# VHH binders against q9w197: the designs that were tried, part 6

Target 1, 300 residues: q9w197
Amino acid sequence: RLRLQDIPALTQDHCRMRDPAEVERIINEFVIGGPERMQIVSDFDYTITKQRTEDGGAVPSSFGIFNACQSLPENFKAETDKLYHKYRPIEIDPHMPIAEKVQYMIEWWTKSGELTSGFPFDQSEIDQIASKYTHALRDRTHEFFADLQRLGIPTLVFSAGLGNSVVSVLRQANVLHPNVKVVSNFLQFRDGLLDGFQQPMIHTFNKNETVLNETSEYYDLVHTRDHIIVMGDSIGDADMASGVPASSHIMKIGFLFDHVEANMKKYMDTFDIVLVDDQTMDVPRTLLSLIEKQHKLNLE
Short names: E, the ipSAE of ESMFold2; O, the ipSAE of OpenDDE; V2, 0.75 times the mean of E and O plus 0.25 times the DockQ between their complexes.

## First folded at step 1 (VHH)

Design C04 (framework vhh_8k46_1)
Fold by ESMFold2-Fast, scan of step 1:
Structure C04 (fold): chain B 300 residues (1-300), chain A 123 residues (1-123)
Amino acid sequence: as target 1 above (300 residues)
Amino acid sequence: AVQLQASGGGFVQPGGSLRLSCAASGFTFDDYAMGWFRQAPGKEREFVSAISWNSGSIYYADSVKGRFTISRDNSKNTVYLQMNSLRAEDTATYYCAKDSGYKRYGEYYFDYWGQGTQVTVSS
């Protein structure tokens, strides 16, 4: 039986837990169950990518990579900013029912799609910009994905960002292995022109695994995997695995960087492990190493 | 409740310098990113610079990078913009802005702007 106090990565000051006994219980369940019961569900922006670089440089989001492309119309950023001024106050309104907010999110994304239509665009521009940010992945991300590939653990990268950028970064970083599936918003093209985004649209209030339960290929891969590591940098990311069986054991890891004082209580209430200004994959990798160690002993 | 008071603008010749200050009140200053925006007559409001709550992340528009420096003093609830090597095209009303905490495009989304301070660069 593993004890938290014997796991150095989990005893650091920046590693916070509301309920250490529950974390210890879930880890021991994962270790007993082995890799064959495991799956990963992870956000991309500021979860797989760093929230800051060591030299203080900014890390763009997946949409930020797109916005840096030179082929975009001169007024594209100004027009998207106007949509932010209209819809952001609605998105964060604490009193408006979620069902009502969803209608405004659909309206926002529809208008964003209209702005992202009617002009030629070359995917290679995203590839050129993304090539500059392969180094902006969290420290030891390559090793983390290599561990997942070796252990045969299905890994879902579930992002409300731009999937074209996500796939480009992961591919160029050499971490888009066959066990990795990306579900995100993808650009749509018709006759060489941008035509908005492919459906369904993924936004803040619909980012959950039930969106995927009709995808036969993915469902067949994960329906027997009831041990889940969920990784995210926002409160909404904690629900990405809500569609899995009730018998599931879920470890929710939250990366908290900015607004720490204001957000600490919510993150502690939402995630099992809260990592404060930790720009590494060391904690997720530690969980995998514990599972792998026991698995190797069982094969002997 | 939220108040942002920008000051330090004025008239300056090309190549000169100005330091803008923004005094903030009505919110927990050290929990939020702060930014500077500017608007010239007849033009849209444009981003100039942003700084995270702990000064760990700093961003500049390409047009000002290397010439402007953003900084903050959390003990004084103040954000600053040091403007060097000023050009005629820097003429605008400069606004201090408070971040909402939203980062869809890898940039801060600012949801509150204070009263601006006018900067005029002319010979």
Scores: ipSAE 0.000, ipTM 0.202, lowest interface PAE 13.3, mean pLDDT 83

Design C05 (framework vhh_surovatamig_d1)
Fold by ESMFold2-Fast, scan of step 1:
Structure C05 (fold): chain B 300 residues (1-300), chain A 125 residues (1-125)
Amino acid sequence: as target 1 above (300 residues)
Amino acid sequence: EVQLVESGGGLVQPGGSLRLSCAASGFTFSSYWMSWVRQAPGKGLEWVATIKQDGSEKDYVDSVKGRFTISRDNAKKSLYLQMNSLRAEDTAVYYCARDSYGSRYYDSSGYFDYRGQGTLVTVSS
C-alpha cells in the first residue's frame, strides 16, 4: 500500500488537498489497475501551456495565436478584443446562474464566428506563430507525453480554445503522439474562404464527455478505461469526465495561479489536488511513475 | 482530384530493407505536412511517421525510431519511407496520407483527409 507521506511530489507546500485520504485511495486504485485502465483528459490553455513564463511574460491562448496572424482583416483583433471585454466578465461571474452564462457564451461564439468569416486564410500562419511558443509548455511536458505514449495511455486534449492552434503547438513540440487526440473548436472553410467554426461550439460550460458522443472512435478507445486523470486550470475543467459511470475512479488535478487566496477554497472543493503556481508536469508524471513501477513488478 | 499513389512494397526477410514511394497530384504538395500510416491485417490504422512541409521536422512512432526514415522531394511531389531492420511486426499495408486540420476531432494516427490505395509490406522468412 502506498502512503502520501512517502511520495515527495505530493508532500510539497504548493500541493494542496481537501481530502488526502481520498487522494491516497485513488492513487492505490490506479496503481492496482495498471496502465491498461488509465486515460487522461486535459485542458490545453494554461494547463498544458504555462500560466506564466520564468520572466513573467504572457503566454498566448490558442485564440491569441490565431489573432496574431498577419492576414487577418485590419480590425479583426480590435473586434475580437471588444467581444472578450464584454463576455469574459460574464464567463467568470461567480453569482450568475450557469444556464444564463451559457446563453452569453452562445452569443460570444456566434459573433466570433461572424468575425471569422468571408476572407481567405492559410494554416501556415498559425504554424509560424505557434513555433515561437513550444517552449511555453509546462516544464517536462515532453517527458509527460513520452511517458503516456510508452504506457499506451490514451490522452484527450479537450479545449474550448482553437484546435488549429492547439494541434500546431503540440505537433511542433513533438508531443502529438499516436495516443493523443484533440477535441476543440476548428476553423471551417467554404469555397476557399473562412466560414466560422465547426459545430457544435465547445465552451467552458459544455466541456464534458456528453459532447464526445459524436466521436465513436474515442469511445471505442476508452470504454474499458475507467481510471481517469483530469487536468485543468479552471473550475469548469473539473467536469470534463462527468459522463462516465459512478464506479469510475477520477483524479482531478487543478492548476491554480491567479488570486490564490481568494480562489483556494473553491479549487480545493472542486479538485482532488490543487497545484499552486506549479509550472511543471511533475505531479502528473509522479502518478504515472507509480503506476508504471507497480506494473513492471507485477510482470516479473 | 487529390491523388496519392504508393509503391515499393513487397516480401522481405526479417532484418531486410524496403523503400516506399508516394506520388502526389491534384494539390499543392509543398503546402502540406505528410504522413505514412499502416494497417496490419485485422487491425486499425497506426500512424508511423510525419514530415513538415519543408522537411525540417520529422516524427516517428517509437517502435520504428532509428530504423525508418521519412523524407520528401517537393519538386517531384513525392514522399518516401526508408525502412531498415524490418521485423515481422512491421507487416502491414502502408498508406501515404495528407494531414488535415479541418476535423472537429484530430490525432496523429487517424484523421487524414486523403489516403492513397496502399502498398503491402510482408516481413517473413
Scores: ipSAE 0.000, ipTM 0.206, lowest interface PAE 12.3, mean pLDDT 83

Design C06 (framework vhh_surovatamig_d1; at its last look DockQ between E and O 0.01; V2 from the best seeds 0.00; counts 0 for: pae E 14.5 > 2, placed apart)
Fold by ESMFold2-Fast, scan of step 1:
Structure C06 (fold): chain B 300 residues (1-300), chain A 123 residues (1-123)
Amino acid sequence: as target 1 above (300 residues)
Amino acid sequence: EVQLVESGGGLVQPGGSLRLSCAASGFTFSDYYMSWVRQAPGKGLEWVATINQDGSEKDYVDSVKGRFTISRDNAKKSLYLQMNSLRAEDTAVYYCAKEGTYYRGSWEPFDYRGQGTLVTVSS
């Protein structure tokens, strides 16, 4: 049996755990089960991408990439900024019930769809903007995705952002391998004009089984692979694998950068492993290495 | 670097008025949305009002609509909150907040740096 004290990557100061014994237990279950039982469910914005570059600069979100496109109407960014400043405070309100917040998220998406309609749009502009941000992926993301491809581990990129931007960044970074699936919000076109987003809409409070049940890929992942690594930068991302059988083993990894001291308690209560200002994939890669090492031994 | 200095709070009776001010420095004030957020005793941080770069768009939490008015003076790098018909429920520390970066899961998307200004509505 592996012990956390024998895994240097997990004993660093920036790697925080509320319950180290539980983390150790889950790692041993993963190692025993091997790659065949594994799947990854990951957020994109600020999880696969960094929240800051090495020099401290901010990284645009998937919608930020879209908003930078020149063929958008002159007032598009101003109008989307108005929606953000109205609905973001509601989204993060600690006292409003989730059911009430969902109504506001639907309202936000409806209005965003209205703004994102009625004009022609060349999707190649997203590729042009996205090409500037392949270097903004977490350090060793290419290696992480290569590990997943080599081990045959299905990887779901589950984003409440804009899937067109997500796919563009992953493709241009050469990490969009056949084992990688993207579930996100995609642009819709009708009669050569932009017509909002494809349904169903994905927002912070529905990144879970209720949305994924509308795709066949989710069924395959849930029924063949009950050992899950969930990666995210927001509290809501911890629920991306909710609704799987209670017998499943889930390792929730949270990337914390913004307002560290204020957010620490909530993140440690929500995620099994909290990585503080860790702009690398080193901890997820370490878990894969442990699984692979035992798998190689078992094949002999 | 970024500095926000709030003032204008105090003890006031129900139905009274106060005008809060915020002096900003260390960034190009006119480029950012600005907000007022408050923390009432025993509660988390609550958004109160937001104003866009040129002041043409304003939004308020429902409980203060019609009573509070947010405004800005870009030449003076100052943000204001005119509070009328104050209620006991408005008692809180009020913070001037610069627009935060949109970080999903950020507990506090507002960049507030100051000490805040205490507003107590009590008889």
Scores: ipSAE 0.006, ipTM 0.393, lowest interface PAE 10.1, mean pLDDT 84
Fold by OpenDDE, look of step 2:
Structure C06 (fold): chain B 300 residues (1-300), chain A 123 residues (1-123)
Amino acid sequence: as target 1 above (300 residues)
Amino acid sequence: EVQLVESGGGLVQPGGSLRLSCAASGFTFSDYYMSWVRQAPGKGLEWVATINQDGSEKDYVDSVKGRFTISRDNAKKSLYLQMNSLRAEDTAVYYCAKEGTYYRGSWEPFDYRGQGTLVTVSS
């Protein structure tokens, strides 16, 4: 049996746990189960990407990458910014019921789609912008994805952002391996013009409905993999695997960066592991390493 | 069984042109995004271009923009890459890749690729 005290990456000051015993339990389950039972579900923005760069530069979101494209119509950024300022507070309002929020999210995306329609757009512009931010991935992301590929672990990048940007970054970073799937919002074209986003819309509150539905193609792929690492930077990300059987073992890893003190309790209550200002993939890699080592030992 | 067979590679001088073809079988070709990827000597796999199901969307890596054109013929289950103004840095094995389906917001990248065709750009 593995003990947390024997795992240096998990005994760091920036690694917080509500229930260390539970984390230890889950880790041992992972190790016993092996990589064949594992799957990863991860957010993209500020999860796979850094929350901050070493030089203090800003890391754009997937939509930020898109908005940086030069060929966008005049006032596009201004209008989308207005929408952001209108609906973002609603999205994060802790007092508003989720059911009500969903309606606003739908409205937000609908309006965004309307703005993102009726003009030609060269997707290569996204690629150009994205290329500037491949370095903005968390440290050792490449190694992390390589580990996942090597171990044959299905990896879902689940983003409510712009999928075109997500895919572009992952491709250019050489981490979009065959075992990686991206679920996000993708641009739609019609007759050579942008025509909003492809359906269904992915927003903060419908990730489970879209991917973990028993009728989904992805469900068929991963339904036998009941050991899950969930990674995210927002509270909502913790629920990305909520539709799995109760017998599943889920490790929820949260990256906390903004307003650390104010958010600590909520994050600690939501995630199994809270990583405070950790711009690396060291903890998830450590988990994979433990699983792999044990698996190799079992084969010997 | 999914099969992708690339052709059209060869030796070409800088500034020259080549047209790569990929013959697909074993799946409903028109339902999937298709891509070209390449691997230069000593380098990792690099994405080059992607085309959606009906060809209405095309995407390119920046270094090939304006020089390469991806296209497809769904009736022939074929993918093409027209490469113009070739450069030494374009030297690589080029692979046709099946990107999978966009199903309910899910993108499945590079499920399958062919054996590749070698493109050598040299004086």
Scores: ipSAE 0.000, ipTM 0.225, lowest interface PAE 13.0, mean pLDDT 88
Fold by ESMFold2, look of step 2:
Structure C06 (fold): chain B 300 residues (1-300), chain A 123 residues (1-123)
Amino acid sequence: as target 1 above (300 residues)
Amino acid sequence: EVQLVESGGGLVQPGGSLRLSCAASGFTFSDYYMSWVRQAPGKGLEWVATINQDGSEKDYVDSVKGRFTISRDNAKKSLYLQMNSLRAEDTAVYYCAKEGTYYRGSWEPFDYRGQGTLVTVSS
């Protein structure tokens, strides 16, 4: 049975846990269950991409990549920023009931779709911009995805951002392996013109209910995989796997970068492991290596 | 370490004026959009105004257009809000906000760091 004190990556000062005994218990359940019971659910923006780069460069969001495209109408960025500034405060309002917020999120996405309609656009422009940011993935992301592929672990990249950008970055970084599925918002086209976003739209409050439909091909792949690692950079990411009916043990890893003191209590209450200013995949990779090592020993 | 310090709030009669200031440090001020946001008692945050890096583009919530003017001085690392023709509905704590690049765009609650400055408009 593994002890946290014998796992160096988990004893670093920046690796925080409200309940270390529970983390230890879940790790041992993962190790006993092996890779065949594992699945990964991860956000993309500032979870697979870095929250901070060493060279001080900006890391755009998936919508930020789209907004940097040169073919967009001259007023597109300004109009998109107006929508963000109007609706973002509603999204994060701690007093408004979620049911009320949902109607505003529908309004926001509807208006965003209207802005994103009626002009020509070529996916290759997203690919061009995205090529500049393949270096901005967390350190050892390539190795992490290679390990997941080798172990046959289904990996869901679940993003409320723009899937065209997400797919482009992952593909160009050579980490979009066959075991990886991207669920996100995708552009819709009609006769070479943008026509908003494909339905259904994914937003903060429906993010955890969209992909785990009993009739989806993804459900068939993962319905027996009840050991889940969830990775995110915001409080809302912690519930991404809540619609998985077979889940018995979930390890929630939260990446905390900014406003650390103000956010520490909320993150510690929400995530099992909180990683402060960690711009790597080292902790999730360590979990995979522990699982693999015991699995190989069991096969001998 | 980002630091934003707001000042210039106070009690004023309807129709009066105030000028808010925000002193910024801990980041390259000229690289970022800057905004003012406000929170009335018992209500959520409301965006008020935004200014781009060199001050050439400014935008305002409809309720303050023509009354409020946002400006910046990049040499002094300072953001300003001139508020004229104040109304009772402008009563709020006003916060200076820096564009956040790591949390899905220009506007994250984690980017306004000060206590804010209270503006009370009452007769």
Scores: ipSAE 0.000, ipTM 0.140, lowest interface PAE 14.5, mean pLDDT 82
ESMFold2 (binder alone), look of step 2: mean pLDDT 81; pTM 0.829

Design C07 (framework vhh_7n9e_1)
Fold by ESMFold2-Fast, scan of step 1:
Structure C07 (fold): chain B 300 residues (1-300), chain A 123 residues (1-123)
Amino acid sequence: as target 1 above (300 residues)
Amino acid sequence: DVQLVESGGGLVQAGGSLRLSCAASGFTFSSYAMYWGRQAPGKGREWVSGISGSGGYTAYASSVKGRFTISRDNAKNTLYLQMNNLKPEDTALYYCAKDLSTYRWGSDEYDYWGQGTQVTVSS
């Protein structure tokens, strides 16, 4: 039996847990179950990418990479910013019911699709911009994905951002291995012109059951994998695994950077492990290391 | 009907140069971004370089930046990779690939891959 006090990565001041005994229990279940029962579900923006670089430089979101493309129409950024200023306050409104917020998310997505239509666009422009941000992945992300590939653990990168940018960054960082599946919003083309986004729309309030139902080949791969590590940087990310098997043991890891004092209680209530200003994959890698060590021992 | 045929690989000494070509057919070449990838024995497929349909935008993996140059000739439907200052670590099977327009699994995300051309760099 593993004890938290014997795992150095989990005893650091920046690693917070509301219930250390529950975290210890889940880790021991993962170790006993081995890699065959594991799957990963991770957000991309500010989860796989850093929330800050070492020099304090800004890390763009997946849509931020797209909006930096120079071949976009003259007023594209201004028009999309108008939509952002209209809908973002609704998205984060604490008093509006989720069902009502969803209506506004659909409006925002539809209008964004209309703006993202009727002009030629080349994916390699996203690739050029994304190439500047492969160093903006969390420290030891390459090693983390290598661990997952070696252990044969299916990894779902689940993003309400722009999948074209997500895929570009992961590919150029050489971490988009065959066990990695990206589910996100992708650009649609018709007759060489942009035609909005492929359906279904992924937004902050539907990153869950709908996607798993529509990707049956992925569901067939993972439906027997009831040990799950969920990684995210926002409260909504904690629910990404809600469509998985009922017998699931889920470890929810939340990356908290901004407004730490104000957000701490909510993050502690939502995630099993809260990592404060930790721009590394060290904690997720430590969990994999413990699973792998026991698995290798059992094979002997 | 999409075909990509790579050529130009071979055995070369460290510090040497090679120029790879990819002959494309079965699609409107100038309308698609094109890419080079490589795979060394016992390693996964690594992205090397990309170029826009017009040739106006290029990108490179950090491991090859400054040594490799991607280019295209849209009149000839041909993609090129000029490789200079080759290192033993550049030894791999090199593939050209056509732009991905739809969601897919990991490294098979490109719409189409060629069969590849072998590059071997001796020390």
Scores: ipSAE 0.000, ipTM 0.212, lowest interface PAE 13.0, mean pLDDT 83

Design C08 (framework vhh_rezetamig_d1)
Fold by ESMFold2-Fast, scan of step 1:
Structure C08 (fold): chain B 300 residues (1-300), chain A 125 residues (1-125)
Amino acid sequence: as target 1 above (300 residues)
Amino acid sequence: QLQLQESGPGLVKPSETLSLTCTVSGGSISSSSYYWGWIRQPPGKGLEWIGHIYYSGSTYYNPSLENRVTISVDTSKNQFSLKLSSVTAADTAVYYCARETSGYRKYDSEGFDYRGQGTLVTVSS
C-alpha cells in the first residue's frame, strides 16, 4: 500500500488536498487496476497550455489563435466581442434557470456561426500562429503524452474552445498520438467558404462525457475504463467525466493560478488535488509512473 | 503588483443609489487588453456579474440589472465606479471590482483574472 508521504511530488507545498486520505485511496485503486482501466480527460486552454510563461508572455486561448488570423473580415473581433459581452453575463447569471441559459448559449452559438460564415479562410494561418505557442505547453507535456502512449491510455482532450487550434498546437508539438482524441468545436467549410461550426456546439453547460456517447467511436474504447484522471483549470472542468458509473474512481486535478487565496476553498471543494502556480505535468506524470511501476512488476 | 480596492458606504437605504469606487494600483486602467467590472455575492448565494467598462468608456451590463446600473471610468485617477439605483434588501451583497481579459468565450467560472477584496453593502433602513 502506497502512502502520500512517500510520494515527493504530492508532499510539496503547492500541492493541496482537502481530503488526503481519499487521494491516497484513489491512487492505490489506480495502481491495483493498472493501465488497462485508465483513461484521461483533460481541458486544453490553460490546462495543457500554461497559465503563464516564465518570461511573462501571454498564452492565447484556442479561439485567440483563430482571432489573430489575417483571413478574418474587418471588424470580426469587434463583432465577436459584442456577442461575448451580451451572452457572458447571461452564462454566469446565478438567478436564471439552467434551461433558459442553455437557450441563450444556443443563440450565442448560432450568431457566432453566422459571423464565422461566407468568407474564404486559409486554415494554414492557424498552423502559422499555433507554431509560435508549442513552447507554451505545460512543462514536460511531451513526456506526459509519451507516457500515455507507451501505457496505451486513451486520452480525451475535451475543449469548449476551437478544435482546429487545439489540433494544430498538439500536432506541431508532436503529442497528437493515436491514443489522443480531440472533442471540441471545429470550423465547417462549404464550397471553399467558412460555414460556421460543425454540430454539436460544445459549451459550458454540455461539456461532459454524455456528448460523446452518440458521436464518437471513443465511447467504445473507454466505456470499460473506470479509472479516470480529470485535469482542468476552471471549476466547470471538474465535471467532464460526469455520466460514468458510480463504481468509477476519479482523480480530479485542478490547476489554480490567479487569486489563489480567494479561489482556494472553492477549488479545494471541487478538485481532489489543487496545484497552485504549477506550470508542469509533474503530478499527473507521477501518478502514471506509480501505475507503470506496479504494472511492470505484475508482468514479471 | 496589480491591486484593486473597493471603497464606498457600507450601508444604503432602500430606494437610494448604491455608489462604489474601485482604485487600481500597480497597473494602468488605460489598457486595450482588459475590461474593468463589478461582481457581487449576496449572502448564501453565488457570484453575480453586474457589468464592465472599457477604458474608452464603452459599457456592457447584466440584462437583469441594466435598467439600474451605471459604470464609469476615470483614467486620470486610475479608477472606475459603480452606481446601482433604486436599491432593495435583495441588493445586500459583498461587492467586488474585477479585471476581465478580453477574449472569445474561454473564462473560468467567475470570468475574472483579478479582483478586489470585496466590500459588504447592506441595504437597510
Scores: ipSAE 0.000, ipTM 0.236, lowest interface PAE 13.8, mean pLDDT 83

Design C09 (framework vhh_8ghr_2)
Fold by ESMFold2-Fast, scan of step 1:
Structure C09 (fold): chain B 300 residues (1-300), chain A 123 residues (1-123)
Amino acid sequence: as target 1 above (300 residues)
Amino acid sequence: EVQLVESGGGLVQPGGSLRLSCAASGFTFSSYYEIGWVRRAPGKGEELVARIYPSGGSTSYADSVKGRFTISADISKNTAYLQMNSLRVEDTAVYYCARDYGRYWESGGMDYWGQGTLVTVSS
């Protein structure tokens, strides 16, 4: 049986837990179950990518990469900025009911699709811009994905951003291995012109198992894997694996960077492990190493 | 209803050839989607072997099969093919045809899968 105090990565000051006994219990279940019962569900923007660079520079979101493309109409950024300034305050409003917020997300999505239609576009422009940001992945992300590939653990990158950018960054960083699946918003083309985004729309309030069951057979691929690591940087990411069977064991890891004191209570209530200003994959990798060590002993 | 149906698998000796077929229904190859062949050997993870974007004509291959395998598509028949030459024992796997969820490139995010077809390379 593993104890938390014997795992150095989990005893660091920046690693916070509401219920250490529950975290310890889940880790032991993961170790006993082995890699074959594991799956990963992770956000992309500011979870696989850093929330900050070492020099404090900004890391672009997946949509930010798209918005930097030269082939976009002259007023495209101005029009998308207008939508952002209108809908972002609604998205983060702590007092508005979720059902009402969803209607505004549908409006935002519909208008964004209309702006992203009627002109030719080449994926190679996204590739050129994304190539500049492979270094913006969390430290030891390449090693983390190599661990997952070696262990045969299915990894879902579940993003409310732009999947074209997500895939481009992961591919160019050489981490888009066959065990990695991306569910996100992808560009759609008709008659050689952009035609908005593929359905269904993925936004912050529907990033959960319900959308996975509707959008991808990924759920069918991994439905027997009831030991799950969920990774995210926002409160909404914690529900990406909701609706799984009661026999499931889920470890929710939250990356907290902004407004730490104000957000700490909510993150501690939402995630099993809260990593404060940790721009590395060290904690997820530690969980994998514990699983792998026991698995190797069992194969002897 | 989107369906992908594989055929053409079987037993073959080392150095032999097989041609796998993937018949698609419920969507057309003249649309945006990419088609990939993904294999899984017993006790191993999934490997994307080959990918094709039928409308645009682009293809890609895993390093393990480059020069030996060829992916193609017949848009009028809505069918993709994987021609496998110079087969090796290590090519033994269940081969799945899968549709890519709106990607331009290599896929780990297939949205519809076939049932798979077994390829055994043995004497």
Scores: ipSAE 0.000, ipTM 0.122, lowest interface PAE 14.7, mean pLDDT 83

Design C10 (framework vhh_7ubx_2)
Fold by ESMFold2-Fast, scan of step 1:
Structure C10 (fold): chain B 300 residues (1-300), chain A 121 residues (1-121)
Amino acid sequence: as target 1 above (300 residues)
Amino acid sequence: QVQLVESGGGLVQPGGSLRLSCAASGFTFSNYAMTWVRQAPGKGPEWIATIYSGGSTMRDDSTKGRFTISRDNAKNTLYLQMTSLKPEDTALYYCATGSEYYKGRYESDYRGPGTQVTVSS
């Protein structure tokens, strides 16, 4: 019923689609199904946060916020950088089998946990640094999360970064509502000292629904919700909702900023909607608006 | 288009110094960690140093502090200051993007064509 040509946010030059007819079909399914069938799965770093500030400046990752903390030991950043040097080339190796890479990711996270242990750390320092980056959230992120809360749509923020930083930013931005669940890597403390990270470890190759078990409270909220908006800024983010039934309708939204020409084909092949240098939540909000308008009409 | 163009290589005598530059275009340079890598004839690639967006650096201990990586975000340029050069430093030196930002992403490394450094008497 709805036509893409009648939706202004989807007719902008920066909004790209390889298959507009499929996008239109999924939108109409979402509108018919209403809010009760919806869930959101979103990356945090450079998806909920901007890929650039208005003046073109850098935005820190969730681990970047932690690494900026002054109470960390003098050599902490140097030691964690050594691990990054060793394991990053393995992580991105195009020829190594995924099963072999997973073993190296486990080794990396184990060693990172060992480095992140045995010293006191004041978590309030994360809050102090994170407070400077609430303005680094995509434009109209507050409104987007308010829409989700009003509609009762469960929202999973799924990050291979540091959850303490993610939660701090979202809380201080006043968007960490009860319908929002953060699944990420969290610091662990024992007797007032850092003791690595809480289990399970979230890394690049296990960032999918398999880290959520059927007995979790969140699974109980979402197992009947087969209409999904996936949001990410990297190719791997497109798979965050993998493993859902074939009857599901998934809209994959990809935020593309860097190396636009080189990456365009791959992003167009991977995501249903590709947003080029769009530092706003306007397209996701438009989808919610269409769902909400029809829902209100159906309640009359 | 993404481009990385290295310059500053050449022939230098043992004990000499060189400053390599890498001019970046087609992406937001300040958002990327940047890396220097070298490859000697008949050898595999050897990592030298990485500088992150926040200015922190990671360096290979085998260079023994003789090499300093730095960046100028206003000029979109990465630098490698090399001192006390040795014959074993002879290699093609190239810059690459590497980032906490790009962890697990499809795009691994953009690399320049490299600049040749030859240390010989």
Scores: ipSAE 0.000, ipTM 0.113, lowest interface PAE 19.3, mean pLDDT 82

